# Designs tried in a protein design chat: VHH binders against Programmed cell death protein 10 homolog (ccm-3). Part 1

All scores and structures are predictions.

Target 1, 215 residues: Programmed cell death protein 10 homolog (ccm-3), of Caenorhabditis elegans (q17958)
Amino acid sequence: MNEEGGYLGAMTYQCLYSPVMEKIKQQHRDDPRASLALNKLHTALTTCEQASPSFLYDFTKVLLDDSELSVNLQESYLRMHDTSPTNDLIVSGYEQNADYKELTKRAIELRRVLSRVPEEMSDRHAFLETIKLIASSIKKLLEAINAVYRIVPLTAQPAVEKRKREFVHYSKRFSNTLKTYFKDQNANQVSVSANQLVFQTTMIVRTINEKLRRG
Positions, changes and structure headers below are counted from each chain's first letter, unless a header gives other numbers; antibody chains aren't numbered by Kabat.
ipSAE, averaged over its two directions, is called F for ESMFold2-Fast, E for ESMFold2 and O for OpenDDE. V2 adds 0.75 times the mean of E and O to 0.25 times the DockQ between the complexes of E and O.
[cut] stands for letters that were removed.
Atom coordinates printed by the task and the answers are left out, and those that the model quotes come from them; centres of patches stay.

## First folded at step 1 (VHH)

Design c01 (framework vhh_3k1k_2)
Fold by ESMFold2-Fast, scan of step 1:
Structure c01 (fold): chain B 215 residues (1-215), chain A 123 residues (1-123)
Amino acid sequence: as target 1 above (215 residues)
Amino acid sequence: QVQLVESGGALVQPGGSLRLSCAASGFTFSSYAMRWYRQAPGKEREWVAGISGSGGSTSYEDSVKGRFTISRDDARNTVYLQMNSLKPEDTAVYYCAKGLSPLYRFLTGYDYWGQGTQVTVSS
């Protein structure tokens, strides 16, 4: 029901379950029974995510706790955005439209620069450079959202504007988390706010795709 | 998670000596300047000593120059404050702080603080 639960589930799916299931599916491509079972598992996990926000995240935390593994999920998810599939950032049916193509490009660029944060925050000069790149990437994505707002159907504009407002809100939250990090050095909160910002880019594109299918 | 844990605080007589330690974790210790501050009851927290990330330069507040020595052991992620010729006015809670670059300090004004260790100089 809440967006924070949904973002945790989405990140767990994109960074952990989706890449693993794709790899296992490839290893068993010649086994129809295994392929059917994997497709059913995939559908079950996505259905649980939709019905219960944070289900995949909670499930993964319990599994890791029971296995006696020590893993920082927020940091791991952020690192995985460098190589995770980006098909969720494509505007279906509009791959040839320059404005929708630009939106996808800028969303991918922001995802990739944010993925560098965990490694680069240990180096002051590299981290400062990364922060400048993040600020630039946010600005370029906002410009792409504004361009898309001008070309979407009038019925879709309120939803796009709401997602833009939410993206700005989480961009400011990320900025505030960086200020707190320089005071408290709490690296985990930086990873949390960066992942929230990544989720907002996913929600923008998802909302556009939903509205274009209905208008 | 960044943690700074101070230790070594005690009650000592005037003219005595004490060595404070600060164990650091959660960051690349050798890359950061480290500082010591102190706060006496009813007073503002004041800077005492600093050491660069390379260990090549040290600095001290005028009232402690010649009496206190800051040093670091990067292999042990520890910074030290050797206090000699202690005076009653040195009575305070002593805090370890992770320094940021001058640029970050200019932009944010922040240092990370430990929980502190109590030093009491009294007869």
Scores: ipSAE 0.000, ipTM 0.066, lowest interface PAE 24.7, mean pLDDT 78

Design c02 (framework vhh_vobarilizumab_d1)
Fold by ESMFold2-Fast, scan of step 1:
Structure c02 (fold): chain B 215 residues (1-215), chain A 121 residues (1-121)
Amino acid sequence: as target 1 above (215 residues)
Amino acid sequence: EVQLVESGGGLVQPGGSLRLSCAASGFTFSSYAMAWYRQAPGKGRELVAGIYSGGSTSYADSVKGRFTISRDNAKNTLYLQMNSLRPEDTAVYYCARSPFLQYLFGSYDYWGQGTLVTVSS
């Protein structure tokens, strides 16, 4: 897959697969046979995604194309971030550390405010207020990343700095996409850049988790 | 060449007022969001107030209700009206041009040289 940042598979997992599987498992909690089958399915889909990073996205796209449904996946994924599980944004083993806890809080806040973009784009005043909230949320997350950089092991600092630079890069791209949107009304590019920014937030926390487990 | 030139700083008594001005040149002023930052002795730069190209404004909690940011697009000038000044408002005040979104991150395209505001008896 030539997707920049590899976000399509990650978004499909977070927005469609994970919430749906958890809901179905809960509905069949009292059926041991169904629970076993669902756990097997979960493992199989996770294995396929690891072997082919775009598997879940490709499967979903083919399913939608074959059903003749007109669905904008970029907008759908972005909207779904409002209710998606946030366990991927937790720094494992450091849930009570103030700086890591702040990082998680700010990452969740950014994901939630970005999820409102597709709905609020139709109202200029509401959209401008949402843009202010997004800008504030990005700044607060960047401050949290800087604080975390100061407390992670020295061996982890280069990786955190690289993720911070990538986050800043995609934040600037999002800003430029918004500027272009007010001229050409291309809503899809706004959703694309927003999802890329959400993915960079996930990558920051994932990188920190990986480095803390190896240090 | 983008230039931002601040003026209006000075010494004022607590409870007094000052109006800062920023003269902009070298770009289409009306198309950009603009902001005022300040840097107190021993502190980092803090965003004080911002104004978008459309005229909507935002303020830091520390100055809300006391400061008013405004712009005159015909004169390419940004203003900060500062009322009920306190000793903690003592800082060098900087005019800044935003890439597009104010508050997106702690950086701006261009900064002025700054103007000193001292609030002291």
Scores: ipSAE 0.000, ipTM 0.144, lowest interface PAE 14.4, mean pLDDT 80

Design c03 (framework vhh_surovatamig_d1)
Fold by ESMFold2-Fast, scan of step 1:
Formats: structure tokens, C-alpha cells, sequence
Structure c03 (fold): chain B 215 residues (1-215), chain A 124 residues (1-124)
């Protein structure tokens, strides 16, 4: 059930399970038995997300379907990015480096603008203005990626270039989905393509962090 | 206040050529991507071509690639479409539009202004 391109488990973990686990752990921080059990559960969920990305998504979908709740998961995940933690977009150890700081800033801006899409779609004029902001944000993020490409180690450059190409690909897919939406009014595909674009933003920063740790 | 005025349409034989012009006023022309959009009889609006603010990037619908050329003159606040090797299928009202261009994919329904149009009829 991970049909949209394999990112659903990661999104489910990031938007839903990780924030909830951190909140519950804080509520029980003074209980040693509860803390140990919650840490083990959190580790298990993280392991499931990494080893079988579809597990968390499939579990969540079955839970919602069984509850007979009318929830569009793609739209819900997109909305959640408005308030979700942004620590996954930070280049660890380089928070004060101008180029990495700019990358983080532009990635956060794109995530927040995309999160507004479901609510703005009801007003054509507001939605067109939001699309202009999304286009501008994508351009600024690409410029930030190009700046980072010039300062990362040579061994990291091929990986960064691959992530940039994928980001451009999903940006074009998002644009095509918007074009189809104005003709056929299929709102769900807009949310799908927006979430895919958000995920590519996360992958760029993750790849940079991994390459800076390993070489 | 924003105005786009098209001209240059007319009757032409298949294989012929026409040059369309659009005069813009009421906005900073050099700050916008501009597009040509057409509507054939009994059909919906179709994007034809788009051009970046400085003229450095251009894009076209597949059916007109190699036949049509979009250009602009920012000093004159004018947009142009040179149409060569015209076909009966190119028969339409052509509109100049202030458009949003997004990574080589103009969002046809994101045009915020278009002119009154100029009729192009390709017939023998």
C-alpha cells in the first residue's frame, strides 16, 4: 500500500508517529519503567520505518479505515507540515555556515508554502498567488542547492547532483498536476505531488548530512 | 488598468505565415513571463508558447515546435508570435496572456490577464 513512490512510511513517521512519541515520552519522563518501554517502542517504530517503510503507512490506513473516519492522508500529511518540527532540515554541525543555513531556510519556506495548498485551493485568486510563491520558493531552493554543491566535498557532489535532479523532476510533476487540476479539479493528485516534493526536500538535506558525516 | 491588445490575425492559406503582436500597458512588462494561448472553434483554451522576462527561455506546445517562434521587446512593451508553415488545425482566436511559468510548464489556468484576442483562420 506504499504506491505513491515509497515516501509514505517516512511521511507517516515524521508527521504523525515521531511527534506523538516525543510528546508521550515527555509526559512520562519521570517514570523509569514507562521511559524504558517508550524508548524501546520509539526505536522499534524507527526501525520499522527504515526496514519496511510501508508498515507504518499500512497500519495507519487500516486504523483509519476500520474507524470509518473520512480522512485524506495525503491532504492531512501536507497540512501537518505547517506545524511539524524542522530539525530534519538542519545541516548538523553547520548551523552557522551561510550556505547550509540558506539551504535550511529555503527548504523550510517551501515546506510551509506547500502545506497551505489544501486550504488555499477553495479560493481561486488566493490559490494562484500561493502558486506564485511556490514557484519562487522552488527557484530559491534550487539556487541554495547549487551554492551548497560548490562547497561540499568532491566525494559528496555526485549525490547532491542526483538529489537536485530528482527535486527538479518532482517540481515539474507538481506543475503538471496543477495544470491538470485546473482542467479536471482532481485535488488529491495535487496533494500527492506536493508531498512528493516535500519529501525530495527532506532527502536533499538528509543526503548532505550523511555525506558530511561519512566523508 | 492592465491591458493586452493583440493584432496581426487574418486569413491565410495552409503553409503560409503570420506574425501576431501584443501591446501591453498598465504593468511592468519586463517583470512578467508572457504567453500566447489559443481557442479553436468549439474547443477549450490551449497554451501555445511562453517566454521568460528577459527572453532567454522559451517553450512551446509540441504541435507548434519548429513552426512558431515567440519573442518580446521589453522597451516597446510588446510580445510577438511568428507563425510559419500554418495548418488548418492552427485556426483559432489567439490571446496574449500574462502568465505564470513554472520550470518549463506554463500553468494555463494561472494566467491572470489576457487580451480580447485576434482571429487566425487557416483555409484554402
Amino acid sequence: as target 1 above (215 residues)
Amino acid sequence: EVQLVESGGGLVQPGGSLRLSCAASGFTFSSYWMSWVRQAPGKGLEWVATIKQDGSEKDYVDSVKGRFTISRDNAKKSLYLQMNSLRAEDTAVYYCARGLYYFGSPLIYSFDYRGQGTLVTVSS
Scores: ipSAE 0.016, ipTM 0.271, lowest interface PAE 6.2, mean pLDDT 82

Design c04 (framework vhh_8fcz_2)
Fold by ESMFold2-Fast, scan of step 1:
Structure c04 (fold): chain B 215 residues (1-215), chain A 124 residues (1-124)
Amino acid sequence: as target 1 above (215 residues)
Amino acid sequence: QVQLVESGGGLVQPGGSLRLSCAASGFTFSSYSMNWVRQPPGKGLEWVSGISSSGSYITYADSVEGRFTIIRDNDKKMVYLQMTSLKTEDTAVYYCAKTSPWLSQLIYGSFDYEGQGTQVTVSS
């Protein structure tokens, strides 16, 4: 699936590749040869991912398949959003603007609550409370998007509206997956749709940043 | 504040019937969709049935369709689950859960709140 391939590449980069590379670079910052080699590796992997958005995901999947590791990538990516960096959700140059700051806050909150889903699905009370929090977080983020739409330049409004429609679409998809889960207990599809919704928070802020940048 | 109290569970023979009740308080009952969900021993939550705020729209899980009936009484702030032709597979703790109208449109099948549950055991 084209949609599944695209967001999986992004999730692999954000949740697995980027944090690991930054930690390794920091550990070797005092070694000039290692630092140079790691910078070259980072550039090469970033170039590969830009040229082929599924590269990092495909590479990781082959490694896991060959090693017989019992890892559910969808659940793992979702859980990693609890501790992953949120710098990609900041509207650069507008950190002091109340509406853009609110957008960032609500996007972070949605990522964090969605990250709880795999852990809490087997506990009745915890899962129903998490669903309640997810619903509230979706509503608050939608309100923040509407507020941002009113303050962005007119030239940016069509792009923001498109991202809002996509966010609503994936929210409905997540809702349908939850309904199906309560009927057939397919936990993996809930994790898939949750990751798609997380990806939409990234796309909203990325699109706003792209439209607000002037070199 | 929001409270849901389930009752009516018990031990019943296969083929038997039970009626579960859920008493709601702390919210405007007539404004919310109500659901029944269950948790079988050692398994996750399974959605059983849902009824819209007015009672006009009713849905059932495939496993219970034709055997269970969901009913609501907005004046008494009650929702019921009439269970017939019970099977051993119906053994579970049954929970009453509310869903707000806007929540059901964004996250169909999500719940704002659940109750404490009532145990249904179907055994010979």
Scores: ipSAE 0.000, ipTM 0.226, lowest interface PAE 10.4, mean pLDDT 79

Design c05 (framework vhh_8dlx_2)
Fold by ESMFold2-Fast, scan of step 1:
Structure c05 (fold): chain B 215 residues (1-215), chain A 121 residues (1-121)
Amino acid sequence: as target 1 above (215 residues)
Amino acid sequence: EVQLVESGGGVVQPGRSLRLSCAASGFTFSSYGMHWVRQAPGKGLEWIGNIYYSGSTFYNPSLKSLVTISRDDSTNTLYLQMNSLRAEDTAIYYCARLSYFTLMGYGMDVWGKGTLVTVSS
């Protein structure tokens, strides 16, 4: 109920597997056999995640449980967004376009503010200030999405509008989760909801990149 | 955690070329764009150019024919190649990480300590 397979798998890929895999590939780029093996592994992991949403998350959770590590993956993913790569939020080939650059800027800002949530929750006043920054960042990102909607090809507009509606839906869900948190102190649900919102932000930029590559 | 260290500065004769390096550590270098900025004695900051994570470059039009920015993601190193150096190129040269999170004019969040280039007659 409180989680959906697609976003956890995507977060695990983005925060753990993709950066590690790229680093390992780079370290072995001069070894053709290692490069081939790593590419096969990368393809296999991607195929498994597509066939079974949340596979990477479930696999990682089992590894942590088997090692008896007391790690909250959702809080960890959220914290990692403060320092994780932001290349997934850039519109490839359009880094100098003002509207696409503004979209990237606002997406990065929202991701970084959301990454502070686990740390700030321990102080009510600090957390309320963080919530105000999150609300402001959501508004600015919506404004940037509207600007981009006007300049994307007409054939791409329905997909962008769908992603915008999903983003608004998860923004409202996050707001409702915060109201529940102030009543029951369930911090884990806040982290889950924040990660869902980060994932929606990533999906907006990914969809735009896909449509621009085909158009 | 995050650190940028410039090197390659020094005294150079007019008309010569010089290559500056910037070594990055504490972050995933290949995922960030990078800037070069300079400050001549008694003057403000002058933006030289930037290179995005994709390798795309954008230059200050007044300097475009004189400089080339490149990167080597395998060594986490940023480069600035300068040709036909003149006395007015005497400045402290800084590398900086590109950030869309700041409201600064150049969008920079992390800076190096700088390296001095002196073009002597």
Scores: ipSAE 0.000, ipTM 0.087, lowest interface PAE 19.5, mean pLDDT 79

Design c06 (framework vhh_3k1k_2)
Fold by ESMFold2-Fast, scan of step 1:
Structure c06 (fold): chain B 215 residues (1-215), chain A 123 residues (1-123)
Amino acid sequence: as target 1 above (215 residues)
Amino acid sequence: QVQLVESGGALVQPGGSLRLSCAASGRTFSSYAMRWYRQAPGKEREWVAGISRSGGSTSYEDSVKGRFTISRDDARNTVYLQMNSLKPEDTAVYYCAAKFGYSLIYTSAYDYWGQGTQVTVSS
């Protein structure tokens, strides 16, 4: 059970299972037996996640805990956001609207700069520069969210405002985690709070997209 | 970042016992799977024992099975290698290692190594 915005299942799916299934299907594209079996496996995993939210994360965590594979899942998820698909951050049907286009651009930029955190933490100068860039990207995304209120239907604005408040909350949490990191060197908590912020960025775009999809 | 320091190496007689310790500095010890390796004079470094992050699974090289036991104490940031029924063939420098698995998808593994501790088994 995830009480922190539900990011565990989403991160595990988009960072691990979806890209892996796509690559393996491509490798076996000329094998009808393998293609059919992979489609059934994909459906089964999706069904399990729907029935038990965070199943994929829990399953992956159990595999790693007793595998002797030395993998930090939180760092890995962040690193993978640099190369993962951006479809979840794109507002469908409004590609030429200036305010929605700006929202999508700023959401993608924030996700990419957050993905650099694990690599940059070992170099003090680089990490401080990355932190400044993250702060700038958060500010620009908040400005973009405020601008889309101009276009969002009045009936949908309370839902967007709720997502904006959640994003601000997790931005403050991330800032506090950075302050704590410079005192206690707990790198893992930085990765956790960064992933939570990535998830809240996705939820803003998803909420806006859902409110527009009905027409 | 993790720094590893091994200790407990000594001269022991055949049939004797010895416990090696590997102390990790840093806040992330419990995030790492841990392994012991050894290198005898004129030989390549060989894997000896491994323990998962949870401590729930352990693995051993065939020549040490039943004689060596790996364990961890996350409260003390330490991994141990209990060596029983020591043989002259166990004479080597013993190394502690962390983080040498692979990521499941796109990130690479990396290894952290200690400086080593000398174990000599002779009369």
Scores: ipSAE 0.000, ipTM 0.162, lowest interface PAE 17.5, mean pLDDT 77

Design c07 (framework vhh_vobarilizumab_d1)
Fold by ESMFold2-Fast, scan of step 1:
Structure c07 (fold): chain B 215 residues (1-215), chain A 121 residues (1-121)
Amino acid sequence: as target 1 above (215 residues)
Amino acid sequence: EVQLVESGGGLVQPGGSLRLSCAASGSIFSIYAMAWYRQAPGKGRELVAGITSGGSTSYADSVKGRFTISRDNAKNTLYLQMNSLRPEDTAVYYCATSLYQWILKSPYDYWGQGTLVTVSS
C-alpha cells in the first residue's frame, strides 16, 4: 500500500466518519447497549479502512450516488479544513520548541488557505490573490521543514527527507494543476491536488511525531 | 532560510567566456523557478535568463545565442554559461528564485549577494 492510494480513505475517515461517530456516541453517552454497538461499528470501519485502502471513500461515493445527492467529496473535504481541529499538526511534547512550533504554525496556515480555494475560484481576481497566499504559505512551510530537518535526531533525518520530497512533489503537482485550470476550468482536479497537498502536511508532522517518540 | 551564493565572476576580455554558478547553501528544491538578473552601475535590474522547475528556458534578446542557463537539481545549483562577452555585459549578476513566479507578477522572492562581471580590455 502506498500513501497516494490511502489519502482518500484517510480524508473520508478524518473529515466525515470520525466526527459523525463521535457526535453519535455523545448523543447516546448514557446508553450502554448503544455505546457497545457503536464501538463495534467503529472497530469494523477502521479494520475495513486498514485492510482495503479507500474503502470508506468508495462506500461513501456509492451511498451518495444511490441517494441522488450531487456532492463533490473532494471539494467538501477541502472546505472542512477551514474549521477542523488541528491537533494532528502538533509535534507532541515539543509544543514549546521554536522550530517545531513554527512547523505547526505554517502547516495550519497552508491547510487554512487551501480550504478557501473552492469558494474563491468563481472570482478570478480573488482566486489569484488566494494563489499568491498559497505560494507564500508553501514557501514558508518548506523553510520550516528545512529548519526542523537540522534539529531532528540523525536517525530521523532520512524519514523527514523522504516526506519533504513527497511534499515537494505534490506542491509541484498543485502548481501544474493550477496552470491547467486557467486553460480548461476543470475545478475538480484543483480540489483533488489541494487535498493531496493537505494530506502531505499531515504525513510530515505524523512522521516527525513517530520518530521523536522512538528516539 | 533560503540562501543563494553566486560565484564565477571576474575580469575578462571582450569575446571571452565565463561560467557563473549559484549554489543553495540551505535546502532549496527542484520546484523553484530560477533566474539570472544583472545590474550595471546607475541602471535598474534586468532579467537575463530564466529557467522553470521543469527546465523550460527563456532569455533576454540581448543575450540570446550567447548565454545558456541550466540547472542541476541533484546539486541544487543554477548555472549561466556566458560566451562572446561584450563590454555591455559588465554588471553585477544575481541569481533569484521563486516558487510561483508565473502567477505572482512580482520580483523573485529570494536574491543572492551577486557576483561582479567586468568585460574590458
Scores: ipSAE 0.000, ipTM 0.190, lowest interface PAE 11.3, mean pLDDT 78

Design c08 (framework vhh_surovatamig_d1)
Fold by ESMFold2-Fast, scan of step 1:
Structure c08 (fold): chain B 215 residues (1-215), chain A 123 residues (1-123)
Amino acid sequence: as target 1 above (215 residues)
Amino acid sequence: EVQLVESGGGLVQPGGSLRLSCAASGFTFSSYAMSWVRQAPGKGLEWVATISGSGGSTDYVDSVKGRFTISRDNAKKSLYLQMNSLRAEDTAVYYCAKWGSSFYLPLSYFDYRGQGTLVTVSS
């Protein structure tokens, strides 16, 4: 159930919990009791997630299993990346720097095109066009990472290079999963590998933000 | 290293038939899905058909379903496209395309294309 590295918890928070809680908070913005209760619930769930990575994912899975609803969580999370907030892809303090701004733009573009995969797998012509767009988006993001590598502090360069290698690794895994899909017709593994690739875009920007705050 | 050589194109009347061939070399042919893609004058590349590495699965763009048949011979390292009931809108350069990935670009539907073979459907 739990993935090492905590990407399941991160996806559940970003795609499901955070958007839903913000919408409910907005609906009850003028109700002090509801706002206070929602803030306490948010703090409790966030604390549980910090203490046990993937808690939110596990909680959601058990809830869906108990409700007798048939939901593919990997596919649902992937679809949700089309409209989820992208503030985690912003390089804080460097929003006006051309190279960091380009990195953010290309990371957002990759997330959006990957989010279309589940829908477009049902139309094979559309799916093949989406695969071409994914390949183009991966190339552009790699070029943006290389540009950022040249301008980050020397102390940050090894971490950026490590994240680039991880991104390439998961891009290769996604490609291999697509090749297997032609043979096995197992769509779920495509969604899994796509979500892992989306998480790598988050890790790249997160690592850059962490290194820039330290130096 | 990787080479794809298309042949079989030509001038044909509407309602006619043509069989395109693609000879592949420089890679393990049976390990890769293969596709036919086409480009009409002044237009972009359009995917036409795909066949899995084993040949057990095929797919087609809607406009050619029932008219075109993709097949392969892994022993001969050859890909084929049988085109029946040809229409004027089928006029294009047809390319044999390999599914693959590079070290830096893991997803590349059209890793390699040949020089193409021209199909003209006209009276």
Scores: ipSAE 0.000, ipTM 0.182, lowest interface PAE 12.3, mean pLDDT 79

Design c09 (framework vhh_8fcz_2)
Fold by ESMFold2-Fast, scan of step 1:
Formats: C-alpha cells, sequence, structure tokens
Structure c09 (fold): chain B 215 residues (1-215), chain A 122 residues (1-122)
C-alpha cells in the first residue's frame, strides 16, 4: 500500500489541488497576504502527503462523501491526464535531443491513451482498439527508454532500469485487470490500475530528468 | 517450469509456405500475449508477429505483413505462424516468445523457446 498511497496523494495534489491553487494565485498575484497564505497551504498539504502518503486522497474522499457528491476520483484522475500540463515530462537543456524528445513524446502519448479508458470501456470494439493502442504505446515507451540510455550516465542506468522494471510490473497488473474486466465488468479496478501505470510512467521520466540534471 | 517448444521448421523454396507451431506449458497461457521473433544468420533478434491473449488482435512487422498469419488455440495452449510467399531473407531461427503481460504482443517478451530453423533457398 505504501507506494499506492504515495501515488494517490501525488495524483490528488496534481489533478485537483495544484491547478486550483495556481488559478487562485494568479487571480490574487498583486496581494502579498494571499500569496503568503497560498504558499503556507501548499507547504502544509505537501508535508501532510509526505508524512502520510494517502492523506490528501483520504481527505478529499471524506470531503466528497460528507458533501454527498457522487464523484469517481479514479475516473476523474484518468480523464484529467488528457489535458494535464506536461511540465513534469521535460528538462531544460535536452529539448532538442532526439532520444529525449522521443521519450517525452511516448510518455505523453501513453498518458493520453490511458486517459481515454473510462470513456471507451462501454463500447467493446472501441475499447479493444484502445487496448491495442495502449499496448503499442507501452512498446514505444520501452524502446524510447532503451534509446535514452545513450545520454544517461552509466552510473545512473541502474536507477532507470529499476524504474523500467516497476513500469513493466504495473503494466502486467493493468493487463490482468483488463482480463478480469472482460469477465466481470469491474470498471473501477481498470481505472485504478491505469492510474498506477500513469504514475509509473511519470516516475521513469522524473528519474531520467533527475539523472540528466544532476549527472 | 515455463516451456515453449517450437516445431515445423525446415527447408523450403522461395515462394513456398511453411507452418510453425509452438507448444506452451508451465504458465496460464491465456493470460499472455504471444510473439514470434527470428534471428537471421549473423544478425540480431528481429520481432516478426504478435497475438493478444484472446486471439482477437494481431500485429506484424512491416517485412512480413500480408505474407504471415499468427493464430492461437488457448484450449491446446498452442500458437502458430503460417508463412506464405517466403523469401530468402526470411531464413532464420524462429523463436516463440511469451509476452510479459496480456498486452505484450507487439514485441515485448520475457521468455523464448529453443527455436526452429527455417531455410529458404533454391
Amino acid sequence: as target 1 above (215 residues)
Amino acid sequence: QVQLVESGGGLVQPGGSLRLSCAASGFTFSNYGMNWVRQPPGKGLEWVSGISWSGSSTTYADSVEGRFTIIRDNDKKMVYLQMTSLKTEDTAVYYCARGFSLLSYIGQYDYEGQGTQVTVSS
């Protein structure tokens, strides 16, 4: 649960809280007190998430339950990936490197095709075509990771390989969840496993970006 | 424990046909996409074709599209590669390869068999 808790908090912050806080900050950019208050709130939420990996997710879930709002957070997170900023998938100084551009492109493509899963699931034929696109996107991302080893320092390659193995593991989980879905129609678990796969995609790119900036 | 056993290789004339078979054991066959990969003499491994866990989706390398057909039988735990219009450049050892997941039928694999030799020559 520890890593699953961590991704839930991170996704809740990135998909819900961060966009809203940034919008409010822009509306109050000329108010130093509002800016200070927003920075304090950001720090408090980030601290709570790090101390308790599922805190933000659990907090948001309780708020929705207590407000009697019928929202499926897993489906909402997946849909949000289609329009989410890609700033976390790029590092300055490598924007024109062919291998890095391919990695970034394939990571964005996988995130976007996975975001279509909730909408496509009700049409078996359309969903099977989407699954084929997901499989192709996973293959292309793995190929891009192998190619990016050319620009990753040798000392950093074990860290990237660890992230690649984790990505493969969550790809298997997603695959197994799809098989179960075709048998029992449990849509929520597909959304959960898809979000886990999105998180692993982000962790691979983040690890590569960190190694390129610091190595 | 995981075993993939290929058969059906042999010598064939250019333009001829050949059917390869792969018998799988030691794992739940229907949980995995399956692939065919080949290694020409003196060259590296080349992915040829893949089929999804259910058999409903197939994919092919550009070099074999329209000439090869991949099929599976989950009850018999078999995957097949029907090859037609064979060319000399199709000469290779052909390996049956298990994808690492339900979705791994487009060149991602973790286990391969012993291989079966296909020679296309006059």
Scores: ipSAE 0.000, ipTM 0.173, lowest interface PAE 15.5, mean pLDDT 79

Design c10 (framework vhh_8dlx_2)
Fold by ESMFold2-Fast, scan of step 1:
Structure c10 (fold): chain B 215 residues (1-215), chain A 123 residues (1-123)
Amino acid sequence: as target 1 above (215 residues)
Amino acid sequence: EVQLVESGGGVVQPGRSLRLSCAASGFTFSSYAMHWVRQAPGKGLEWIGNIYHSGSTFYNPSLKSLVTISRDDSTNTLYLQMNSLRAEDTAIYYCARGPLYSWLQFGYYMDVWGKGTLVTVSS
């Protein structure tokens, strides 16, 4: 169900609303009323997204349509992952553990290389090098997941294995989308499947954090 | 040294047939999938098709009736047979080495490309 509400809302929040809100908060850090209002807005948006999956995505799409802006949100989200915060990829309480640290590093690496896809699809050599880097990053992340699987509590292992299988599934889906792209030049589906892979990196680390908090 | 060298390009009249060759060296040719890709002036890359080590072929549906891909593992050579050439077939044609079979296979992973051979279809 990753693309049915969950991933669209998460991507919109991480790529658009969160960076903008943090920048505005920083600009008004000396204004307590503005800071309070921004915190209330953040809480309201988070509550709406939890109650109605994809709310932030749908809201943003309507705003762009109403403003008559021709923006490809999927491509924009991918590009934004080059500079977006990566706090969601940290394994809380285990920042000094080598295996969890490696997992975080490889997840960040995959997000960054996927963010280059929209720009590099039009250049033969650049796109080829990006595909090589994506394949290498997926392999390294998979190796990091396997290492983490060996050190998590036995009670957490089934959940980690399930997330690993989902990650492999979406990696193969991305591969198939690339095959279709060279045939029909539909760049949007490549962006969609790449964003789904990005979301899988979030889900892997989130699941590990949830299981480690419960012991 | 791992390399691919295309040959057989040139100027051809519409309606004619043309066969392109790609000579592979420096690796175990029979173990790799091989691809043909083209790029028309001002256009992006267009995948023509591939052939696996088993001889199984997969084609771009828009081109399937017009092209045939084959390989000769004894001479390390990949072929592209094109029939009923049209002006829109004018492009640089590249052969490329695909991946070894693996469950980590990721789309059109092509790690070695030839320099390309120009095909111009004109009267």
Scores: ipSAE 0.000, ipTM 0.171, lowest interface PAE 15.4, mean pLDDT 80

